# VH-VL binders against Apolipoprotein N-acyltransferase (lnt), part 15

Target 1, 229 residues: Apolipoprotein N-acyltransferase (lnt), of Prochlorococcus marinus subsp. pastoris (q7v0g7r236to464)
Amino acid sequence: WQTNMPTREKTNFKNQFINDKLISAQKIALSNDAKLLITPEGTLNNNFNLNFKSKIRMLAGGFRNSKNGLRSSLLGYQIGDKTYSSFIDKHRLVPLGEKIPGFLNIFSRGLSAVGGIQPGSDSRFFKWKFTQPLAIAICYEITDGFKIRNAVKSGAELIISAANLDPYPRKLHYQFLSLARVRSIENKKDNIIISNTGPSGLISEEGKIIKLFDPNTEQNDVVNPNFSI
Key: E = the ipSAE of ESMFold2; O = the ipSAE of ESMFold2 at other seeds; V2 = 0.75 times the mean of E and O plus 0.25 times the DockQ between their complexes.

## First folded at step 4 (VH-VL)

Design p23 (from b12 with heavy chain G33D Y54F, light chain N93W W94Y; framework fv_rovalpituzumab)
Fold by ESMFold2-Fast, scan of step 4:
Structure p23 (fold): chain C 229 residues (1-229), chain A 121 residues (1-121), chain B 107 residues (1-107)
Amino acid sequence: as target 1 above (229 residues)
Amino acid sequence: QVQLVQSGAEVKKPGASVKVSCKASGYTFTGYDMNWVRQAPGQGLEWMGWISWFSGDTTYADDFKGRVTMTTDTSTSTAYMELRSLRSDDTAVYYCARGPYEDFGEYMDVWGQGTLVTVSS
Amino acid sequence: EIVMTQSPATLSVSPGERATLSCKASQSVSDNVVWYQQKPGQAPRLLIYGASTRATGIPARFSGSGSGTEFTLTISSLQSEDFAVYYCQQYNWYPITFGQGTKLEIK
């Protein structure tokens, strides 16, 4: 689900809006026999709970509170869940004030806007009940080829790249897509990318763009990755 | 009491359009979505689609995509279903039916009385 | 789409007897099955949802069971008001689909 959501919505309106959009997205996914629904980074608000029981396995970008502070995460929902039952936290945060490469510099400005985000585990390997293991990259974690490779060596069969690139220039969107293609090629694994305004789609193990969603549109669509090809 | 009250019977010629209304009372819209279901004479029930009471997002059954439109007017607590390019086999009783948001609105606890739409001549 | 098949098409029973109605799905629908009662000239009435949960105001003589592909509606000690057409519906997969109905008639 490419959400194309406004960035300035009030918290309570956003929660009502998100619940309604999730129901619509799940209905579309089910009508197309999809097995998994994936949303972009930061789709769900902090302390978000579904106002409905999930009817499909869902991996949703959002925020969660921990004793060590606010975490940016992909949150795993099983069928029947109203709250997430598994998660993987974003690990790769760039501190404000450090000298970083040009394109990573503008990523750090966006992270500063949300404030208070804490890093999680450095493992990008996500083993979920009743699914194949996944390698997860949240936003610029796609730049860390070593950790993605380690996830694939641990048994991950598919790379999932979730982002919210709305705060960043269009040139960075192209750089993100190029890095996603490189990760796919070097690991010989398909890569599903999902972003709020794009890019979103499916990249093959050869780095070929199999499907790409139209940027700056809300789009629910199905992609069929080929594991191990 | 929770009630759904539908508009009266319609007679239409093939190729025409019909718009059925469904006025809700006695409940809060945020908790319930609206389904449309039809029943041809002597036949079973057929689901047409769903509309969110809050956002207006819709999902239509494949047989009706391209010729059905579902809308709501929150100021009057009314849902509408418009079916275009009518054929004789569209003759049926059309129901609106409320479903709990918590279960996608997809089982229906309160039904309207039905609107007979006859397509002939 | 999921095909819901009800059996028998017609069931003839006497008041006070037990009626058992069957509903089969072409593939697993978990427990997301609902049962409706419809009398001539009336809208359907919700009886059971989630395969086994009685709707508000539905008498205890109505019970539902099943999961996956096979579901049953049981009416114990039939009353005269229970003679009607009964429909099952799945809401696990889109589009929503209904069975063709089972008519309960007086023997």
Scores: ipSAE 0.007, ipTM 0.559, lowest interface PAE 8.6, mean pLDDT 77

Design p24 (from b12 with heavy chain G31R D57E, light chain N32Y N92D; framework fv_rovalpituzumab; at its last look DockQ between E and O 0.02; V2 from the best seeds 0.00; counts 0 for: pae O 17.1 > 2, placed apart)
Fold by ESMFold2-Fast, scan of step 4:
Structure p24 (fold): chain C 229 residues (1-229), chain A 121 residues (1-121), chain B 107 residues (1-107)
Amino acid sequence: as target 1 above (229 residues)
Amino acid sequence: QVQLVQSGAEVKKPGASVKVSCKASGYTFTRYGMNWVRQAPGQGLEWMGWISWYSGETTYADDFKGRVTMTTDTSTSTAYMELRSLRSDDTAVYYCARGPYEDFGEYMDVWGQGTLVTVSS
Amino acid sequence: EIVMTQSPATLSVSPGERATLSCKASQSVSDYVVWYQQKPGQAPRLLIYGASTRATGIPARFSGSGSGTEFTLTISSLQSEDFAVYYCQQYDNWPITFGQGTKLEIK
């Protein structure tokens, strides 16, 4: 028999599926004594609510509405939160009218294909009550060495590079990794890289990094805290 | 009202498999996960795993990984727990129990009546 | 794995008296602790969740308290139907774990 699912119910189905995956990810993180779960850019839909209370501090890639339009962000969840209580918005690195170098134009084309996203603060410094201060690079923000260096000068002790690389050619995945490595080297700070198609990690208070498991394997990897490429 | 009704007692030989069913009624399934918990005679409670009614996502306790499979059939409102490679120390009452999704489904507010599985030669 | 330790193993009290049951976690579980009552031949029954929230239909004489690593279940003015085994369980970390139980007996 034909099952009819209206568009609203399909959206609810997708949101519940994301919630189930987050519960699984948090259980894996907790079983490995992780103190922080980080998800790739764009994991959560606009106005997404957790159907559960977070049991671990989490930085989830997603979207938020602001007075001036839609923002792409890392959304901070404290233990007990069902909605984010902190955020850092993606900043538009290329000013209006500036020419973008050839290869880097592919990064900006992804942004221009999505209407309505507005730039946030240019600060890449993120300070959370129970974590070491972080320097955050969302996708092509990794190309701005000055902003990342400024966050490190402000006290950031770890760099987090979050991306959604699905829309981009595989060569850009390697360039993202190369740029993350350069940022790590020039600042002498570890860099945790999280993406939908590349490595994704969770970090413990002791700095242990674990990968998100492949759904087909039911297994996770635990990596030492000195993640650097 | 909310009810969880389990299948009847089973007697199995070592090395066999058992599949216990749990028929749920009286509530919105997507608001709750289903847990499986066992209790050996005269012993305490031991958690085996959890399953989402919505996505079928599962989380199994380490002691049961590789031997247990949890599934749901939403058309019949029935959850299943299959335990393979049975040993004599798997003799226990097996319970299904629902938990509110908001808290990972891992405290249990409604329990089935239990299914005694006896494993003996 | 978080270990939940209940004490005493057996508590002998008279009807009408107050009983206090202890549950200790090997590490902090915040307030993610639940208490169950189990009578012989029956499934467990939820009493308290979130360390102190009484479940629907549970009499006011049952109360829970505690946070972090130390938790208590108190039963005031014991009734004859309260003599049973009581289990605590944490749901802060995976896997969830149960205490070994406290048997409440008539003196």
Scores: ipSAE 0.219, ipTM 0.626, lowest interface PAE 4.1, mean pLDDT 76
Fold by ESMFold2, look of step 5:
Structure p24 (fold): chain C 229 residues (1-229), chain A 121 residues (1-121), chain B 107 residues (1-107)
Amino acid sequence: as target 1 above (229 residues)
Amino acid sequence: QVQLVQSGAEVKKPGASVKVSCKASGYTFTRYGMNWVRQAPGQGLEWMGWISWYSGETTYADDFKGRVTMTTDTSTSTAYMELRSLRSDDTAVYYCARGPYEDFGEYMDVWGQGTLVTVSS
Amino acid sequence: EIVMTQSPATLSVSPGERATLSCKASQSVSDYVVWYQQKPGQAPRLLIYGASTRATGIPARFSGSGSGTEFTLTISSLQSEDFAVYYCQQYDNWPITFGQGTKLEIK
């Protein structure tokens, strides 16, 4: 079971589909004068490359190969990149005390060559060239308020919460949203939530939901977080 | 049935301009990009540029920047390519060609029939 | 700008035989290569995309292979309608570039 990647035909089709979606998303972001495009956890497959040079700074959920194994990450693309130039790896790989149906299927795709997903470093502070510092929570990492507080203390001006909530029931979607609101309140920072089938939107530093997109539809839209509070 | 139908042949003098039309039918064109490619007599294919139906964003090949303008009219499902300051070496067949799936599609699955533009003094 | 170089310029082959056309990129384009067929007086026709995936309606005798900088188009049992000019194209990076073409003609 751990020997072969998907067939070349299936792999090429999937990669082109993802690239076509990213082109559309970048076009929408550019037309709305967005400064950063963020995609949900697990959007990009392993060994993914853009077939175009990125036109906008993008923080995309995906996987990367490291010397110590496969990592789930947010991958940073600068303008002009076809491959990511920076990353922050997921530290928490599974829910505390609960396995979620479909989770292994999503992350088992493309893992046969490299083995299972490995945890990354535990810091949630992310600074890359030409962007303001960010505090990053990938999926269940929003449960660790200490690490997010440390990132804010280190200078992070915005919290980014990225998840793939497709494997999870709706109760967990609401719990994710509630935790994101708590993180915003306790750190006095806006929180951008991006998920594929769960809640996506903007939460203010007071925990107020400023904008929440319909979880049943694919949407590309722009939010304007407040960096001053 | 997906098809691209281009305007008819043109004869132009050096220094003039030409505007070739390409009418799309049989598909949801706002999800696809439009490429323009030309072929001089007895020569190979040369990519001129690309335009998004969605946003109107364009990317032009360096050899044509400053002389080419690509536009779309969503209401009539028609793409246009205008080439200005024509020279005799602009004599070619000009094709519109659809890229797959999205507005950054970069290979061409459906081609127009071609429009011959002849530039002669 | 990525240069695509096709060889040979002209290939003479008898019907029923096998033809192999080559395309070389000046830098790696991964598998982002397409092949087109063009008959006299007609627009190009998509044959292969992604280096090896046949487009809808393309006979199984057409096959593509390669990755990186070297690509081939193989026609295993030539039919009379296969004698045409063939172009490769890369779509790894803008500007889009084509090879100069290989003319496949009756020996």
Scores: ipSAE 0.000, ipTM 0.424, lowest interface PAE 15.7, mean pLDDT 75
Fold by ESMFold2 at other seeds, look of step 5:
Structure p24 (fold): chain C 229 residues (1-229), chain A 121 residues (1-121), chain B 107 residues (1-107)
Amino acid sequence: as target 1 above (229 residues)
Amino acid sequence: QVQLVQSGAEVKKPGASVKVSCKASGYTFTRYGMNWVRQAPGQGLEWMGWISWYSGETTYADDFKGRVTMTTDTSTSTAYMELRSLRSDDTAVYYCARGPYEDFGEYMDVWGQGTLVTVSS
Amino acid sequence: EIVMTQSPATLSVSPGERATLSCKASQSVSDYVVWYQQKPGQAPRLLIYGASTRATGIPARFSGSGSGTEFTLTISSLQSEDFAVYYCQQYDNWPITFGQGTKLEIK
């Protein structure tokens, strides 16, 4: 069987419109027989609740409070949820830029020695109820091939890369795409990219860009990734 | 060390223009938006507007729309705010301040030192 | 436009005591509220974001709470360096707006 997975670009709306946009996106996804709705990094605000019960499984970019501070996360909503029931937190990484300031070289060498509380989970493996396991990269995490490979070795069947690329130039958008292609090739898994103003689409396990959506428009569309079992 | 360093104090006459600079260092500035906020002597904070380093897109507060222009120069890591048709009530300290994300209207985690602009006849 | 109203305008307390500062939004801003501290001649300093999350390096005696329209900054066991002006700000929607400030002074 094939699972349809819609893609949606976030427009920078606040509270009063987010629910209406999600209702519209879920309606479009259901009309196209999608099994999972994915939204970009940062789509939902902290403590966001749907004003309706989700009609489709959804991974939505958003925020949550933890005892160690605000986390950027993908939040998992099962059918019937008004509040997320699962999550995977972004793990902080250094920027990707071609011109790295000298102090970042020092800090990148010493990042393992940061203060006593770690940023969210190190693992990029995400199990959630009633779906196949996923490998998750939020923004800069796509640069960490080791963690993505470990998630695939643990049983992840699909890579999902979520980002907010608004702050970044078009050159970095291409670099993000290139890294996503490398992760697909080296792990032999399809990779779904979802970003708010950057590239969104599907990359095959061979690294081919199957579909790339227009980054300047709000779009909902359905892609059919290759699930390896 | 993340820093925002602003240009020095200015004295202007009514009707003139002022352009304040804000040089960013110690971070990848194109990941963040830049806000401009002013504070008249003895008064509270007033948001003037925001600019994306990435796209150059701006949003201005209504009180300044038509008189303010915000720009960036990514080659020098510098943001600029120009306020035209100055009035005496524009006397204030002008701050640049970055937010943590390139969304709109975020909180401001790093502030420049402030630039005093005095408008006097 | 979302109006942020702070109270009291001035709060006089003794060192070692607890201070409670209030901020009210004219409409719901969820938890998109931040608190700043500003000392004379200095730029504002970020204390709390997301209504309740302390910024890096902010002492545990500072705490924030609230959601929707009512927000509180609490400073337990006041230190001499805590006497300053405090501003709340919402970042839920355009335009960004600040409260008028609460001056915390030594009683």
Scores: ipSAE 0.000, ipTM 0.420, lowest interface PAE 17.1, mean pLDDT 74
ESMFold2 (binder alone), look of step 5: mean pLDDT 91; pTM 0.938

Design p25 (framework fv_flanvotumab)
Fold by ESMFold2-Fast, scan of step 4:
Structure p25 (fold): chain C 229 residues (1-229), chain A 121 residues (1-121), chain B 108 residues (1-108)
Amino acid sequence: as target 1 above (229 residues)
Amino acid sequence: QVQLVQSGSELKKPGASVKISCKASGYTFTGYAMNWVRQAPGQGLESMGWINTYTGDPTYAQGFTGRFVFSMDTSVSTAYLQISSLKAEDTAIYYCARGPYEDFGEYMDVWGQGTLVTVSS
Amino acid sequence: EIVLTQSPATLSLSPGERATLSCRASQSVSDYLAWYQQKPGQAPRLLIYDASNRATGIPARFSGSGSGTDFTLTISSLEPEDFAVYYCQQRYNWPPITFGQGTKLEIK
């Protein structure tokens, strides 16, 4: 699900509006026999709760409050859940060397602007009940090839890249897509890209774009990745 | 107590318009979808569609586009069904019914008493 | 559009007997099926939602089962007030949401 809900306007959207959009997205997913619904990074507001029981397995971008502070996460909902039952937290990318690439610098500023997002575990391996093991990259984490490779070595059969790139220039959206393609090639795994306003789609294990959604549009569509060993 | 109260029966001539009201009480109006269901004399139930009371977005079933309009007024917790260019085949009891968001889809847990619309020359 | 076919069209039973009502969908509706009861001159009343969940205030004698294309509403021991028309409804494919044609449960 590409939401097309700009970050600058997102704080004005009430939890009920988001719930209504999720109901619509799940109905569309189910009518197309999808097995998993994936949303972009930050789709759910802080303190969000579903007001319905999930009818499909869902990985939703949102925020998790922990004793150690607020975390940006991909939240796992099983069929029947009103509250997420699994999660993987975004970790802060450690700058390598003295000079941070401009791409990474902008993402670092974005994290600071959100205010108080605390780094989570640096593992990108996600083993969830009733789904194949996944390698998860949230936004700038696609730049960390080492951690994604470790997730694949641990058994991940598909890469999921969830982002919210709306605050960033269009040039960086293309750089994000380029990096996602490199991750697919080096790990020989398909990559499903989900972003708020784009890019979103499916990249093959050879780095070819199989499906790409129109940017700046709300789009619910099904992609069928190929898994490799 | 959660309740839906509909406006009274209407007798109209072909070509006229009618607007049926459905007033909700005992719950947060915008927290639940409002469905419209039609039942012609001696026939079964037929879904017309529903309106999201938070966003105002209507969803119409096949055959209920054009002449049929779902609307609402949150200030008075009331949903409306407007039928224009009435035809004899529109003669039916029209029900409003609440669809809870908590269960994903459109099943209806609270029903209005029904409004009989008779269209005759 | 998904067509729901209810059987039998009419079921004649006595109080105390078990009633079994069937609803068959033209294609899979997963578990997105509800059951309603309608008495003469009254609005319908929700009995069962999502195939097997009993609605609030509905007596335990009512139960729903099934998934995919075949669904059953069972009333374990009929009470006099249970004689009514029963409708199944799917919401898997929308729009349209569709109802079955109804099963009339009448006193023998």
Scores: ipSAE 0.000, ipTM 0.424, lowest interface PAE 15.5, mean pLDDT 75

Design p26 (framework fv_flanvotumab)
Fold by ESMFold2-Fast, scan of step 4:
Formats: sequence, structure tokens, C-alpha cells
Structure p26 (fold): chain C 229 residues (1-229), chain A 121 residues (1-121), chain B 108 residues (1-108)
Amino acid sequence: as target 1 above (229 residues)
Amino acid sequence: QVQLVQSGSELKKPGASVKISCKASGYTFTSYGMNWVRQAPGQGLESMGWISWYTGNPTYAQGFTGRFVFSMDTSVSTAYLQISSLKAEDTAIYYCARGPYEDWGEYMDVWGQGTLVTVSS
Amino acid sequence: EIVLTQSPATLSLSPGERATLSCRASQSVSSYLAWYQQKPGQAPRLLIYDASNRATGIPARFSGSGSGTDFTLTISSLEPEDFAVYYCQQYSNWPPYTFGQGTKLEIK
């Protein structure tokens, strides 16, 4: 699901709108016999609750409160869940002592703009009940080839890259797509990319773009990776 | 037995309000959604929307926002449809109908007998 | 909004004959289509849901088929009680859920 939603909306309006869109997206997904619905990074606001029980397995970008503070996460919903039952938290990378490429520097500054977020585990391995394990990259985490490779080595069969690139220049969108392709090639695994306004789609284990969504449009569409769910 | 029983027919003047009740029995009220469907004289079926006990929030089809209010009272297993500022074109049989999910509308497996609302001068 | 078009508007047949009713959607509804029967002065009765699943208590002579945009309700051997108006309904997108305009099955 490429959401194409405005980034800065009043919280109450956005939560109402998101619930309506999720119901629509789940119905479209089920109509196309999809087994999993994935949303971009930051789709759900902090303290967001579904106003319905999920009818499909869903990985939704959002936020969660932990004992150590606010976390930016991909939240896992099983069929029947009203609140997430699994999660993987975004881990902030702060390279020390070297010059940072411009795009990585922009990602680091973007993360700090959302005050109060605490980093989670540096593991990108997501073991989710009733699915095969996933390697998860939330936005800038796609730049860390070692962590993604380690997730694949631990048994992950598919890479999922969730982002919200709206705050960043168009050139960075292209670089993000190129880096996602490199991760697929390095690990011989398909990569599903999902971003608010794009890029979104499916990249093969050879780095070929199998499907790419139209940028800056809302698109609910199905991709079929080489992955059992 | 599973059934939905609606309140009796109403004859109203334009500008008046009406509140239709739909009492459920024979099943766990909170495990299913409630839909509202309208049928004008000699016309087909028209979906108005549904209400979820889980959220308490109604979802209205286009054209049924504003004057139409869905509500429910889980303590008496009853759903309600209120129509304000009645117009002649609101003359119809109004049905409540059970959906398979407590939190969104779908197909309808159990129907109330219908409530005729006539709006005339 | 998704528009459902039923055909024919009226179908005149005799008991014992086979009835075939069509419902076409303006865009794909996958298998999220239901069929209802309505007799004069009565509430609608669910016959088929998810395009082909027969509802509880519905006789085996009723069957549904189709997917995407083209759906069919078949009554294999008409009984006198089957002469009624039939509606299809989609629940793929919201809002709104939409009904077809109906097909009147009348006795010859």
C-alpha cells in the first residue's frame, strides 16, 4: 500500500483518515488474494489504535511507547488484532570519525527532527509467527549492508524496506532505490519497498525492478515475491 | 432463534424527526456488525452504512451524512436509526441487517422485518 | 463508486425451468458479491455470499458463480416459491457498498 498521505496533518483528522484508508486497503488486499498488507514508515501516529479488528496480516509503520521511551517501528498485526502483537524498532546509526555521504547525513538529521525517539535493537531480523522470517530496513537502515546480511544469514527470506521520503530531495529517492537493489543483489533475496510517495515496488534477487508504483499517487497493488507466507 | 425486530411504521410531516429501533435476539450482539438499508416505494435496495459496537462509530454511505444518525445500546442489544429534518424523499422502508463482522459492513445474513416511514403533508 | 448492472430486468419462466441471472460490476469486486431474494412485502433473504457460497438453509438448486466483474446466479429447476426479485450486492470497496437494480423473476 503506497499511501500518498500528507506528512503533517492534525493528529485527530489523520487518525480518522488512516482508519478509513486501512479498511479500504485491507478490502482491496483481500479482493486480490493478498496474504500480507505493508504500509510505509510512520503511517500510524503515536498512540494510534485501529477502530476495527485486522482482517489480514499487516506490517504497519508507526510508533510505540516502551519503558525506555518512544520508538519508531514496523508494527505487526495478526488477523483479529486491534493493537499490534509484534514489532521491530528502528535503530539509529551514528557513524563515528568519518565523513558521512550527503544522503546519509540527511537521513540522520531527519531522524533527529522527530524528538524523543529512542533506538531499538540493531538486529534487522524479524521472526514473525506463521510467516517466514524477514529482514527489515526502516528508512536509512537500508544503508547498513552488514545488518541486513546478518538478518538473511539468520534465516530471513525476504527484505522489506519501509520509508517515508517526503522530507527529502528527489535525488535521494533515486539513491534509496539504487541502494535497495544493491541489498537484493548482495543477499540474493527479493526486496519489497514501500514508501509514502514512492519509490514503492518489488526488486528481484538479481536487482531487477519487477514492479514499480507510480510516484506521488495512492496505490493499492499486489506484488508476488519469491517468499512463502 | 436469531432475529432482528424493528419498531412499527411511522407517519411524519416534513421537518419532523423519527427514531427507528432494531432489537437483536438469539446471538451475541457484540460479535456482529449492524447495517442499515433503505428501499423507497417501487425502488431497489440502497445501502446507508453500518455501525460497529467495537468503536461505537457509524460509517455512512455518501448521501446519508448529516441528517442520519446510527447508534446502539449494547445493554439492551438494540441498534437505532434517527432521521432529522424529514423530507418527502425519505419515504421508504428502512431495514436493519446483521453483518458477519463486528467492526465493518459486508453482506447481510439476518434482516429485520423493515420499518415503513412515510413523510407527507 | 462501483455500479452493479443486473440483466435481464425481467425474466419470465415456468416452474421446472432453469433460471440464469447476471450481475456485472463497473470494476473488479474479486469474489465479494452476494445475492439476495426479496418477495413482495418481505425483507430480503441472503442466498449466496462470496460469489459462490450458499447461505445456511438455502436449497441446493441455487448456485452462484463468477469473479471480478461478471457474476451469475443460477436456479437449476424453478419452484413456484422462487418467483421474486433478485439483487446482487458488492462489498469490495467502501464507501459505498452498492446493490444492483434487481431482476424480477416472474411466472409465465
Scores: ipSAE 0.006, ipTM 0.487, lowest interface PAE 11.2, mean pLDDT 78

Design p3 (from b12 with heavy chain G31Y G33A, light chain N32Y; framework fv_rovalpituzumab)
Fold by ESMFold2-Fast, scan of step 4:
Structure p3 (fold): chain C 229 residues (1-229), chain A 121 residues (1-121), chain B 107 residues (1-107)
Amino acid sequence: as target 1 above (229 residues)
Amino acid sequence: QVQLVQSGAEVKKPGASVKVSCKASGYTFTYYAMNWVRQAPGQGLEWMGWISWYSGDTTYADDFKGRVTMTTDTSTSTAYMELRSLRSDDTAVYYCARGPYEDFGEYMDVWGQGTLVTVSS
Amino acid sequence: EIVMTQSPATLSVSPGERATLSCKASQSVSDYVVWYQQKPGQAPRLLIYGASTRATGIPARFSGSGSGTEFTLTISSLQSEDFAVYYCQQYNNWPITFGQGTKLEIK
């Protein structure tokens, strides 16, 4: 699901609006026999709760509170869940005082602006019962080839790249797409990219763009990677 | 009291369009979806689709995609269902019905009185 | 789509007796089944949702049970106002589907 909701407007939206959009997205996914619904990074507001039971497995970008503070996460919902039952926290924050390439420097500035976001576990490996193991990259984590490779060595059969690139210059959107393609080639795995305004789509294990959503449009669509998930 | 009041009966010729209204009152609209369900004479109930009062998002049953449009006007608290390219087998009573979001809005707890649409040549 | 099959098509019983109506789904719908009552010339009325939860204002003589593919609506002591057509509906899978109805009539 590509939401096409501006970041600031999305933050100020009532939870009811997000619930309505999720119901619509799940109905579209189910009518197309999808097995999994994936949303962009930060789709759900802080302390969000579904006001309906999920009818499809869903990985939703959102936030969770932990003993070490607020975390940006991809939240896992099983069929029947109103509250997430699984999660993977965003790990990769660029440390203060370290030099980074120019485009990554802009990503670092954006992250600093939000404050309060704490890093999670360094593992990018995610496994659900009756689904294929996944390698998960949340925004900047797509730049860490070794961590994604380690997830694939642990058994991941598909790469999922979830992002919210709305606050960043358009040139960085293309750099994100290029990095996602490189990760697919390096690991010989398909990569599903989900972003709120784009880029979103499916990249093959050869780095070929199989499907790309129209940027700056709300779009629900089904992509079929090499293996079922 | 919670109430849904629908527009009056319509008689249409094949190929025409009909637009049925459903005026809602007595509740907070944004906590509910509006469903449209029809019933042909002597037959059972058939779900046509769903619309959100809050977002305006719609979901239509496959048999009606391409010829149905559901809308809401929050300023008048009225939901609308327009069915195009009418045929004789579209003769039915058309209901609007409210569904709580708790379960996708897909069980209906309050129903309008129904609007009979007759399609004849 | 999921097919909902109700049986019997018509059930004839006397006031004060128990009526049991059946609803079967072509595949599992968990507990996402709802029951409606419809009297001639009237809109349907919600009785039970979530297979077994009575809607507000519904008398205790109405009870629902079941899970998976087999569901029942029981009316424990029939009153004259209970003679109507009853419909089941699933809301576990899209699209939403209804049973064909069971007519409850006086013996």
Scores: ipSAE 0.012, ipTM 0.564, lowest interface PAE 8.0, mean pLDDT 75

